# VHH binders against FYVE, RhoGEF and PH domain-containing protein 5 (Fgd5), part 20

Target 1, 194 residues: FYVE, RhoGEF and PH domain-containing protein 5 (Fgd5), of Mus musculus (Mouse) (q80uz0r647to840)
Amino acid sequence: RALVIAQELLSSEKAYVQMLQHLSLDFHGAVLRALENVEQEGREPLAQEELRQGLRELPAICDLHQGILESLEQRLGDCGEGQPQVADIFLAREQEFEHHAAHILQFDRYLGLLAESCLLSPRLATTVREFEQSSQGGGQSMKHRMLRVVQRLFQYQVLLTDYLNNLCPDSAEYDNTQSALTLISKVTDRANES
Key: E = the ipSAE of ESMFold2; O = the ipSAE of OpenDDE; V2 = 0.75 times the mean of E and O plus 0.25 times the DockQ between their complexes.

## First folded at step 22 (VHH; framework vhh_7uia_1)

Design l3 (from k2 with G54S; at its last look DockQ between E and O 0.68; V2 from the best seeds 0.74)
Fold by OpenDDE, look of step 22:
Structure l3 (fold): chain B 194 residues (1-194), chain A 123 residues (1-123)
Amino acid sequence: as target 1 above (194 residues)
Amino acid sequence: QLQLVETGGGLVKPGGSLRLSCVVSGFTFSRYWMAWVRQAPGKELEWVSSISPSGSHTYYEDSVYGRFTISTDNAKNTLYLQMSSLKPEDTAVYYCARESVYMRSEYEYFDHWGQGTQVTVSS
């Protein structure tokens, strides 16, 4: 049963990483290019820099989850029908989750800046609109798409809790999963301190 | 069986207010992000607002920011959307939805939906 949950975790991670790749590689890149144009026009350089800094977390977060995905694929591919080991995948990346904390803390700010910048730059506005209207987004706003990055940590809480509930309580994986949940909770709680 | 049932829609004049409710059943309400989405005639589904499991995080589409308020009552397993200063462009079918945890694709934002409630803003 724990294996089934782990497989669901893997499946969801695959989907999530695909989404992140679009945000990190396509959207992020397009926005940066558009912002460069705005800078050339001499408009709101400080605000643009702050926006760039906020968006800078996306590639790092994408890298984090690509690593998680690779590890999950490896672990679940090797375990067969046995007990998987997945909790340590999260524990080993504690420092990397700081990018998520930053994303959460800065979310309203940089999305606000993005919106403001779109008002000032037709090119940027078009860039964002085109991305929103792309088949990749299913009509969802950029803000909601970015919000999914925030939500993923909360999803881990659900996924790992379900995983935990299907583990043997006296197992090492059980303890490690509890630790992983604690780690994720710490990251999400930091967002509440803002 | 998972169910989401929206209520509270109706006809309202511009500048008016409505409060939508969504009663959920069949799952632990407080574990999931919940959202309101809307679809106007001839338009695509549009995200309106989301709320975290604890209610500590709320987010809104820019067009509704400051006018709409999302909230939950976990004890009642109910999601709310308080709408104020309604505009004709707010006319749509409003759905409450559970945000996906076990995503099957990158495009799966929501895994369960209600039947929707019609909101019409007209003079």
Scores: ipSAE 0.877, ipTM 0.935, lowest interface PAE 0.6, mean pLDDT 92
Fold by ESMFold2, look of step 22:
Structure l3 (fold): chain B 194 residues (1-194), chain A 123 residues (1-123)
Amino acid sequence: as target 1 above (194 residues)
Amino acid sequence: QLQLVETGGGLVKPGGSLRLSCVVSGFTFSRYWMAWVRQAPGKELEWVSSISPSGSHTYYEDSVYGRFTISTDNAKNTLYLQMSSLKPEDTAVYYCARESVYMRSEYEYFDHWGQGTQVTVSS
């Protein structure tokens, strides 16, 4: 069952990276264009500039997770049988995860700024709605889609806990997975304080 | 045995208030993001609100922001939605849902759902 859960981790990372790429390519451009119009109209330029800065963090988050995805693909694409080994992928990126928490907190703050800005600007609200309608699956909130960016570290906690529960307790992978969970939990606990 | 059970729906006049409850069993409630989702007659499912596992971060769809409050009571494994200043457009079946962790696509947002509770706002 450990291998099944590791394959699910890979699959969910693929889905997450695809989401980040779609947000960075499509949504980022549409919002920046709408903000340029609002700035010309003179409404709340400082808060909207902060939103622009937060959206520029999406490529950095995407780059981190593309690296994780590539490592998972190498480990699980080459593994057709036997024990999976994925915990060190997270351990090797300890410093990047601390930066990830900072990026996620900025993004979380910018979700709040986007919501407030949409209440104050009909043009921005229309732009966000149009982007939502341009994607497959009507009724999917773009705000909720962007919230998934914030959720990833919490999802790792669940995924890696399930993984750990299916490893032999005396294996090196068990110990490494405990260490990875400790790393990720430290980051999410610090993030929750803001 | 995972179960999500919503209660608290009903008929209310515009401007009124309701509190929805969702009692959860079969998983560690405090480790998952939880959400409220609604479906008005003839409409698509609409995300309403989400709350982080610790309860420290809450998020709302624009049309309910400032009127609805999501909260949790981890000791009771219960998710709440306090709805105020209700409008006829809030009429819908409201579902409690767990946000997906095991994604098969970028569009798989929820992995478990309750049966829903009807909220009707009319004069």
Scores: ipSAE 0.629, ipTM 0.824, lowest interface PAE 1.2, mean pLDDT 81
ESMFold2 (binder alone), look of step 22: mean pLDDT 83; pTM 0.844

Design l4 (at its last fold request DockQ between E and O 0.79; V2 from the best seeds 0.76)
Fold by OpenDDE, fold request of step 25:
Structure l4 (fold): chain B 194 residues (1-194), chain A 123 residues (1-123)
Amino acid sequence: as target 1 above (194 residues)
Amino acid sequence: QLQLVETGGGLVKPGGSLRLSCVVSGFTFSRYWMAWVRQAPGKELEWVSSISPGGSHTYYEDSVKGRFTISTDNAKNTLYLQMSSLKPEDTAVYYCARESVYMRSEYEYFDHWGQGTQVTVSS
């Protein structure tokens, strides 16, 4: 059953990465271009910079999860019908999860800035609107789509817990999975510091 | 069998308040992000608010921020939406939804919904 859950983790990661790529590649790029236009107009330069810095976490987070996905694919491909090793995929990327922490902590701030900037820049507003209307997001608002990035860590908590519950308690993978859960929890708990 | 049951909807005047409740069953409530979404006539489904497991994190659509409050009571397996300063544009069917954990596609945000409760804001 652990393998089945790991496969669900993989499937979920694929779906998530696809969604995240749309945020990172399409939305992020479009917004930055629009912000450049705003800067050229000399409007709200400090706010725009802060927004830009907030948004830069998206590509980093995308890279993180792309790596996780690739590792999951490889590990599950290698193990066949045996016990997979997936927990260390997360443990090895502890530092990269700081991007998630930053995203969580900055979430309301930079999205607030984005909203305010949209009021000042029709081009930016159009950019955001077009993204929200895109079929790639299932009709969800930009803010909700961005929230999925936050939620993914919590999803890991659920997924890895289910995984854990189907592992042999005496196995190394069990211990590593517990460690991974602790790691994820530390990141999500940081949101409470804001 | 998963079940979400919304209650608390009704007719209110602009500026009024309502408190929606959603009782969930068939799953461990505290494991999931929960959300309120709404759909107005002729409009698409709109995300309103989400709350993390345990209720430590809450997020709102900009149009409802400062007016709506999402909360949970894990002991009662109940999700709440306190709505204040209601506006006509808040008129919609409000749904309690479970945020998807096992995403089957990049488009899947919710995996289970209630039947909804009608909220009508009208003078």
Scores: ipSAE 0.884, ipTM 0.941, lowest interface PAE 0.5, mean pLDDT 92
Fold by ESMFold2, look of step 22:
Structure l4 (fold): chain B 194 residues (1-194), chain A 123 residues (1-123)
Amino acid sequence: as target 1 above (194 residues)
Amino acid sequence: QLQLVETGGGLVKPGGSLRLSCVVSGFTFSRYWMAWVRQAPGKELEWVSSISPGGSHTYYEDSVKGRFTISTDNAKNTLYLQMSSLKPEDTAVYYCARESVYMRSEYEYFDHWGQGTQVTVSS
């Protein structure tokens, strides 16, 4: 039961990393190139720089989750039948989750800056629309795709709670999972307060 | 069984208001991101709004920002969408949805849906 939930965590982390790679490598790069070529008349230089700064957090978040995915693959691919041990993967990265917190706290402001920049730049607006239209079937907005970056920590709360509920309460993994939930909850609580 | 049940749709004139409700059961409502999604005739599904667990943060697609308000009542396990200044382009079936947690691909945005409620804005 715990192993099944740990495998779900791994599967969802794979999907999340794929999404992050599209955002941090493809979208981020395309936006930066479009900003380099945008007409300087009628635009605020500080707004453009602030947008660049906010988008730079996406590669850092992608690097964090690539590391988490690698660790999950190693732990769950090698075990298969034993009791899973995954909570320490999160505990080892406590400080790196601060990058995620910064993005959460500034998320709506950065999306507002992107929307305003698109209004002033048809080239940037075309870049964003083309990325949105590359999606399969459902056609979700770029804003919603970027919101999913912050949703992952809330997803971890659900996944790790389910995991915890299927662990023996006197096991070390139970205690470590509670600690990981506390770590993640501190980050999400800062987002809820803002 | 998980259920999401929308009510509150109808016919309204441009500039009018409607309030959509979605009563949920079968899961701990306050621990999930919830969303409203709509589909206009002949168009793809369009994300409208999302609300964080606990209700502290709300997000809107740009065309509805300032006109629509998403909210929750955790005691009643109910999600709301207050719509005002309605326009003909808001005509769509509106769905209540739970944002996915157990993703098997990067395209699995929602894992549970309501039946939808029709909103029609016309003169």
Scores: ipSAE 0.659, ipTM 0.834, lowest interface PAE 1.2, mean pLDDT 82
ESMFold2 (binder alone), look of step 22: mean pLDDT 84; pTM 0.851
OpenDDE, look of step 22: ipSAE 0.878; ipTM 0.935
ESMFold2, fold request of step 25: ipSAE 0.605, 0.544, 0.585; ipTM 0.813, 0.778, 0.802
ESMFold2 (binder alone), fold request of step 25: mean pLDDT 83, 83, 83; pTM 0.844, 0.844, 0.844
OpenDDE, fold request of step 25: ipSAE 0.871, 0.876; ipTM 0.933, 0.937

## First folded at step 23 (VHH; framework vhh_7uia_1)

Design m0 (from l4 with W33S Y102S M103S Y109S; at its last look DockQ between E and O 0.33; V2 from the best seeds 0.00; counts 0 for: pae E 2.9 > 2)
Fold by ESMFold2, look of step 23:
Structure m0 (fold): chain B 194 residues (1-194), chain A 123 residues (1-123)
Amino acid sequence: as target 1 above (194 residues)
Amino acid sequence: QLQLVETGGGLVKPGGSLRLSCVVSGFTFSRYSMAWVRQAPGKELEWVSSISPGGSHTYYEDSVKGRFTISTDNAKNTLYLQMSSLKPEDTAVYYCARESVSSRSEYESFDHWGQGTQVTVSS
């Protein structure tokens, strides 16, 4: 029961990391290179630096989840028939979840700055359009792609709640899972403000 | 057997309302982000709205914000789209879709789709 839910956490984390890698490595890098070209033309350098700084949250989020995935693979790859132990994987990374909080609070502003930058750079506009129109994008706007970054946190809440309900209340894993839910909820409460 | 079945489409005059429904079976509905996606004649697919896992947060494309409302009934495994103040530009086939959680490609955004329901807004 608990093990099945933990295995779903692992498999869905792998899919999430793949999505983050596409967003943070392929798209983000192309956008940053195009922003350097706009800055050399001497236009709105403060707005471009703000966008550049905000876009760095995506690689940091990707790094966080690559670590979570690796830990989940270790814990669940060697599992026998015993109760899983995964909650501390999240607790160990509490500070790194602040990259999610920053993303939640500011992605609308960054999308606006990106749109302005596209007016100044045909290369950037082409890069964004090609990414949005990829044959595997499935009708996702750039706004929707950025929102998917935070949707994982809500999925964690659902998965960890189900996990908790299948743990022995006397176990350390029960207590750790409650703490992990509190950590995640602190971050997601900021989404209510957007 | 995973199935998503849309209903509720039809012909409506500008300014009118419709409610689309998507009944889901074969997976734990509340564990996934669900979405409405539309395709107008001759156009590419366009994301319309999403609802978070668990149903607590909703998101909208700017062109429909304030006019459309996404919601769920988890007891019935049903996703809804309440559409109001409809415009001719909203004419499209509307699909419900599950946002990808596991894929064999790094770029898939939705891994399961319904067959779609036609919404036509015309005088």
Scores: ipSAE 0.388, ipTM 0.718, lowest interface PAE 2.9, mean pLDDT 80
Fold by OpenDDE, look of step 23:
Structure m0 (fold): chain B 194 residues (1-194), chain A 123 residues (1-123)
Amino acid sequence: as target 1 above (194 residues)
Amino acid sequence: QLQLVETGGGLVKPGGSLRLSCVVSGFTFSRYSMAWVRQAPGKELEWVSSISPGGSHTYYEDSVKGRFTISTDNAKNTLYLQMSSLKPEDTAVYYCARESVSSRSEYESFDHWGQGTQVTVSS
């Protein structure tokens, strides 16, 4: 049962990484290019820099989850029918999850800035619209897609909890999974403390 | 059996208010992020609002921000959407949805839905 849940974790991670890649590689890049044009116009340079900083978390988060995905694939590929070892994948990347914390904390701010910038720059507005209308987005709004980045942490909480409930309590993986859950919770809770 | 049941829809005049409720059963409510989505006639499904497990974080579509409030009562396993300053463009079927725990598709956001409740804003 634990293996089945781990496989679900892997499957969902694959889908999630695909979404992130689209956000990080296509949307992020396009928006930055558009913002360069806005800066040339001398409009709200400070706001734009803040927006750039906020959006910078996307590539970092994408890199994090690409690493998680690769590790999950390796661990589950080598596991066969035995007990998987996946919790340490998260624990080893504790520092990288700070990008999620930043994303959560800045979510409303940088998306608000983006919206405002779109009002000022038709080019940026078009860029965002084109992204939203792209076939890879399934018609989801940019804000909704950005929210999915936040939601992945809550998905981890559910998946890892279910995983935990199917582990031997005396196992190292059990303890590590608890630690991983704690790590994820800390990231989400930090957002609440701000 | 997982079930979501929306109530509270109706006909209101522009500027009016409605409160939608969604009673959830079949799963531990507090473990999941919940959302409201809507579909207007001839339009695609639109995300409206989301709330994190336990209600610590709320998110809104820009068009409803400042007018709509999403909330939960964990004891009642109920999700709410308080709508104020309603506009004709808010006319839609509103659905309560559970955010997907394990999205297996890049586009999959929700894994369970209610039957929906009609909200009509008209003079």
Scores: ipSAE 0.844, ipTM 0.918, lowest interface PAE 0.6, mean pLDDT 91
ESMFold2 (binder alone), look of step 23: mean pLDDT 81; pTM 0.822

Design m1 (from l4 with H57Y Y107H; at its last look DockQ between E and O 0.27; V2 from the best seeds 0.00; counts 0 for: pae E 3.7 > 2)
Fold by ESMFold2, look of step 23:
Structure m1 (fold): chain B 194 residues (1-194), chain A 123 residues (1-123)
Amino acid sequence: as target 1 above (194 residues)
Amino acid sequence: QLQLVETGGGLVKPGGSLRLSCVVSGFTFSRYWMAWVRQAPGKELEWVSSISPGGSYTYYEDSVKGRFTISTDNAKNTLYLQMSSLKPEDTAVYYCARESVYMRSEHEYFDHWGQGTQVTVSS
């Protein structure tokens, strides 16, 4: 049933936003502070700016999903029995999904830039290691959590397909869900093509 | 039909070594993150190690780092955990697991599990 699938989308979105908040507030700030020290060690300014620019995608992705979560909470809290409307929540944010596309396309490159910067700066290497070691998840890698950022869109593909299959084909929600799937698939196709 | 099957557990003395194997079927594990997770008697599940698709990145729980090595053989669809310098505290059931592609909660990191293999470290 479409409502059950929409409720699953909501509950999983809550968990995803909590993960994003930890990444965008804590990790992003720590790396930026460490990069200030790399400038004194002869670090290339262009590569530092590329890393800063790539890291800015995390706060933007967090903002996007906070908005999605708020809309889902409002829609599914006010929804009558068996009559959800969620597809337009994704369609209204088409341009904001470019932050996901940018992150997916540049993921391996930014990981490489971070690794190379850590080789050139013991201070940055120490900062990254300390952040990873401070995790209560038994030293869960920041790189692993950054990879998990993109996994959400694959979940959307599955959930929205199931949702679509439980909608009346004549409904506006069916057409909107199909459009939302196309939007999401374009972003994930960039990840598969990188 | 997805399956993960662990082998290689057993009884060893402190300081000994074991190699755990996990044979995968029903999915192409080379496209997923894979992990080892353990549960000591009366304890909660504890993440041990993870490996990326292609094997380029490995991560370890702090108490096993430097003693355990995770690896894969994609041609055999097999995940390995080489365990060295074993301690009585390493006694546990060791599980092979696939890391979740779906984000449902902060408590659900894995979507598929093996049945586990017992590792006992005792004199």
Scores: ipSAE 0.116, ipTM 0.373, lowest interface PAE 3.7, mean pLDDT 77
Fold by OpenDDE, look of step 23:
Structure m1 (fold): chain B 194 residues (1-194), chain A 123 residues (1-123)
Amino acid sequence: as target 1 above (194 residues)
Amino acid sequence: QLQLVETGGGLVKPGGSLRLSCVVSGFTFSRYWMAWVRQAPGKELEWVSSISPGGSYTYYEDSVKGRFTISTDNAKNTLYLQMSSLKPEDTAVYYCARESVYMRSEHEYFDHWGQGTQVTVSS
């Protein structure tokens, strides 16, 4: 049962990473290119830089989850029918999850800046519109897609909890999974407290 | 069986208010992100608002921000959408939806939703 849940975790990670790659590679890249051509007459340069900095979390988060995905694939590919070991994949990346905290904290700010910038730059507005109209996004708005990045930590809470509930309480993996859950919770709680 | 049942829709004049409710059953309500989505005639499904488990985080599409408020009552397993300053552009079928956790594809944002409630804003 734990293995089945771990496989669900892997499956969901694959899907999530695909979405995230689209955000990181296509959206982020396109927006940065557009921003390079944005006229500075209507907006403070610092505001543009703040937007760029906020959006930089996307590639970092993408790198994080690509690593998680690779590790999950390797671990679940090697375990056969035995007890998988997946909790340490999260624990080993504790510092990288700070990018999620930053993303959550800055979400409204940099998306607000983006929206404002779109009002000032038709080129940027077109860039964002084209992204939203792309088939890869399933018709969801850019903002909702970006929200999925926020939601992923909460998804881990559900997935890892289900995983935990199917582990032997006396196992090392059980303890590590609890630690992983705690780690994820700390990130989400920090964002909420700020 | 998972079930989501929307209520509260109706006809309202521009500038009016409505409160939508969604009663959920068959799953632990507090574990999931919940959302309101809408579909206007001839248009695609549009995300409106989402709320995190416990209600600590709320998010809105730009067109409804400041006018709509999403909330939950965990004790009642109910999701709400308070709509104010309604506009004709808000006319749509509104669906209560559970945000997907077990994503099967990059396009899977919602895994369950109700049958919807019609909201019509017209003078």
Scores: ipSAE 0.900, ipTM 0.947, lowest interface PAE 0.5, mean pLDDT 92
ESMFold2 (binder alone), look of step 23: mean pLDDT 84; pTM 0.853

Design m2 (from l4 with H57Y V101I Y107H; at its last look DockQ between E and O 0.81; V2 from the best seeds 0.73)
Fold by ESMFold2, look of step 23:
Structure m2 (fold): chain B 194 residues (1-194), chain A 123 residues (1-123)
Amino acid sequence: as target 1 above (194 residues)
Amino acid sequence: QLQLVETGGGLVKPGGSLRLSCVVSGFTFSRYWMAWVRQAPGKELEWVSSISPGGSYTYYEDSVKGRFTISTDNAKNTLYLQMSSLKPEDTAVYYCARESIYMRSEHEYFDHWGQGTQVTVSS
């Protein structure tokens, strides 16, 4: 039963990485290119360096999850053992999860900067609208689509709790899964500590 | 067994207020992101607001921010949307939804829906 939940973790991670690649390669890249053109056109930028710095968290989050996916694929492809062992994949990446904390803290701010930059640049506004309209998500809000980046950590809490409840309490994997849940909870709690 | 049931819709004049409720059953409400989604006549579904497990994080579509408040009562397994300063543009069927957790594609936003409640803002 633990194995079934680990397979759900893997399959949902695949979908999440696909979303991140779309956002990181297509949307984020197009926005950065449009910002470069605004500066070249000789108009005073509003807060473009702040926006560029905030948007760089998205590629870092993408890199983190590509690594997690790769590790999950390798671990679950080797299923000769009695139970899966995936919790240390998260424990090994504790410092990399800081990119999620930064995204949570700055999420509304950077989307606001993007919206204001769109008022100053019709070209940037067109880029954002074209991305929203080209998405397969039926015209779903860009803000909600970006919120999915934040939601993954909460999804991990649900998935890993279900996983934990199906492990032998005496096993090392049980202890490691508790530690992984603690790690994830610390990241999700940091936005409220300030 | 999983159900989401909305109540509280109706007809109101511009500037008025309504409070929508969504009672859930069949899952541990406090562990999931919950959302309100609306569909105006002839339009696509539009995300309105989301609330995190435990209620610490709330997010709103820009057109409703400052006018709508999403909240939860975990003891009653109930999600709320307090709507104020209502405009004719807010006329829609409002759905309570659970945000997906076991994603099968990048476009699977919600995995469970209520039947919806009609909100009409008209003079």
Scores: ipSAE 0.511, ipTM 0.767, lowest interface PAE 1.8, mean pLDDT 81
Fold by OpenDDE, look of step 23:
Structure m2 (fold): chain B 194 residues (1-194), chain A 123 residues (1-123)
Amino acid sequence: as target 1 above (194 residues)
Amino acid sequence: QLQLVETGGGLVKPGGSLRLSCVVSGFTFSRYWMAWVRQAPGKELEWVSSISPGGSYTYYEDSVKGRFTISTDNAKNTLYLQMSSLKPEDTAVYYCARESIYMRSEHEYFDHWGQGTQVTVSS
């Protein structure tokens, strides 16, 4: 049963990483290019810098989850029908999850800046609109797609909790999974308290 | 069987208020992000608002920010959308939606929907 849940974790991670790659590579890249043009026009340089800083978390978060996905694929491929080991995948990346905290904390701010910048730059507005209309996004707004990055941590809480409930309580994996849940909760709690 | 049932829609004048409700059944309500989405005539489905499990996090599309409030009552398994300062542009069918946990594709954001409730803002 734990293995089945781990497989669900892997399956959802694959889908999430695909979505995240689209955000990191296509959206982030396109927006940065558009912002370069805005800066050349001398428009609100400080606001643009804050926006770029906010969006900077996307590539980092993408790298994090690509690593998680690769590790999950490796671990689940190697375990066969035995007990998988997946909790340490998260524990080993504790520092990288700080990018999620930053993303959550700055979410409204930098997306607000983006919206304002779109009012000032038709090119940027077009860039964002084209991204939102892309087939890969399922017609969801940029903001909602960005929110999915926040939501992924909560998905981990659900998935890892279900995973935990199917582990032997006296196993090392059980303890590690509890630690992983604590790690994820700390990230979300920190963002909420700030 | 999973069900989401929206109520509270109706006709209202510009500047008026409505409170939508969504009663859910067939799943643990508190485990999921919940959302309101809307579809205006001739337009695509639009995300309006989302709320985290427990209600600690709320998010809104820019056009409704400051006017709409999403909330939950876990004891009643009910999602709410308080709408104020309504505008004609808010006219749409409003749907309650459950955000997906087990993503099967990169564009799977919602896995269950209600039947929707009509909101019409007109003078």
Scores: ipSAE 0.898, ipTM 0.946, lowest interface PAE 0.5, mean pLDDT 92
ESMFold2 (binder alone), look of step 23: mean pLDDT 84; pTM 0.856

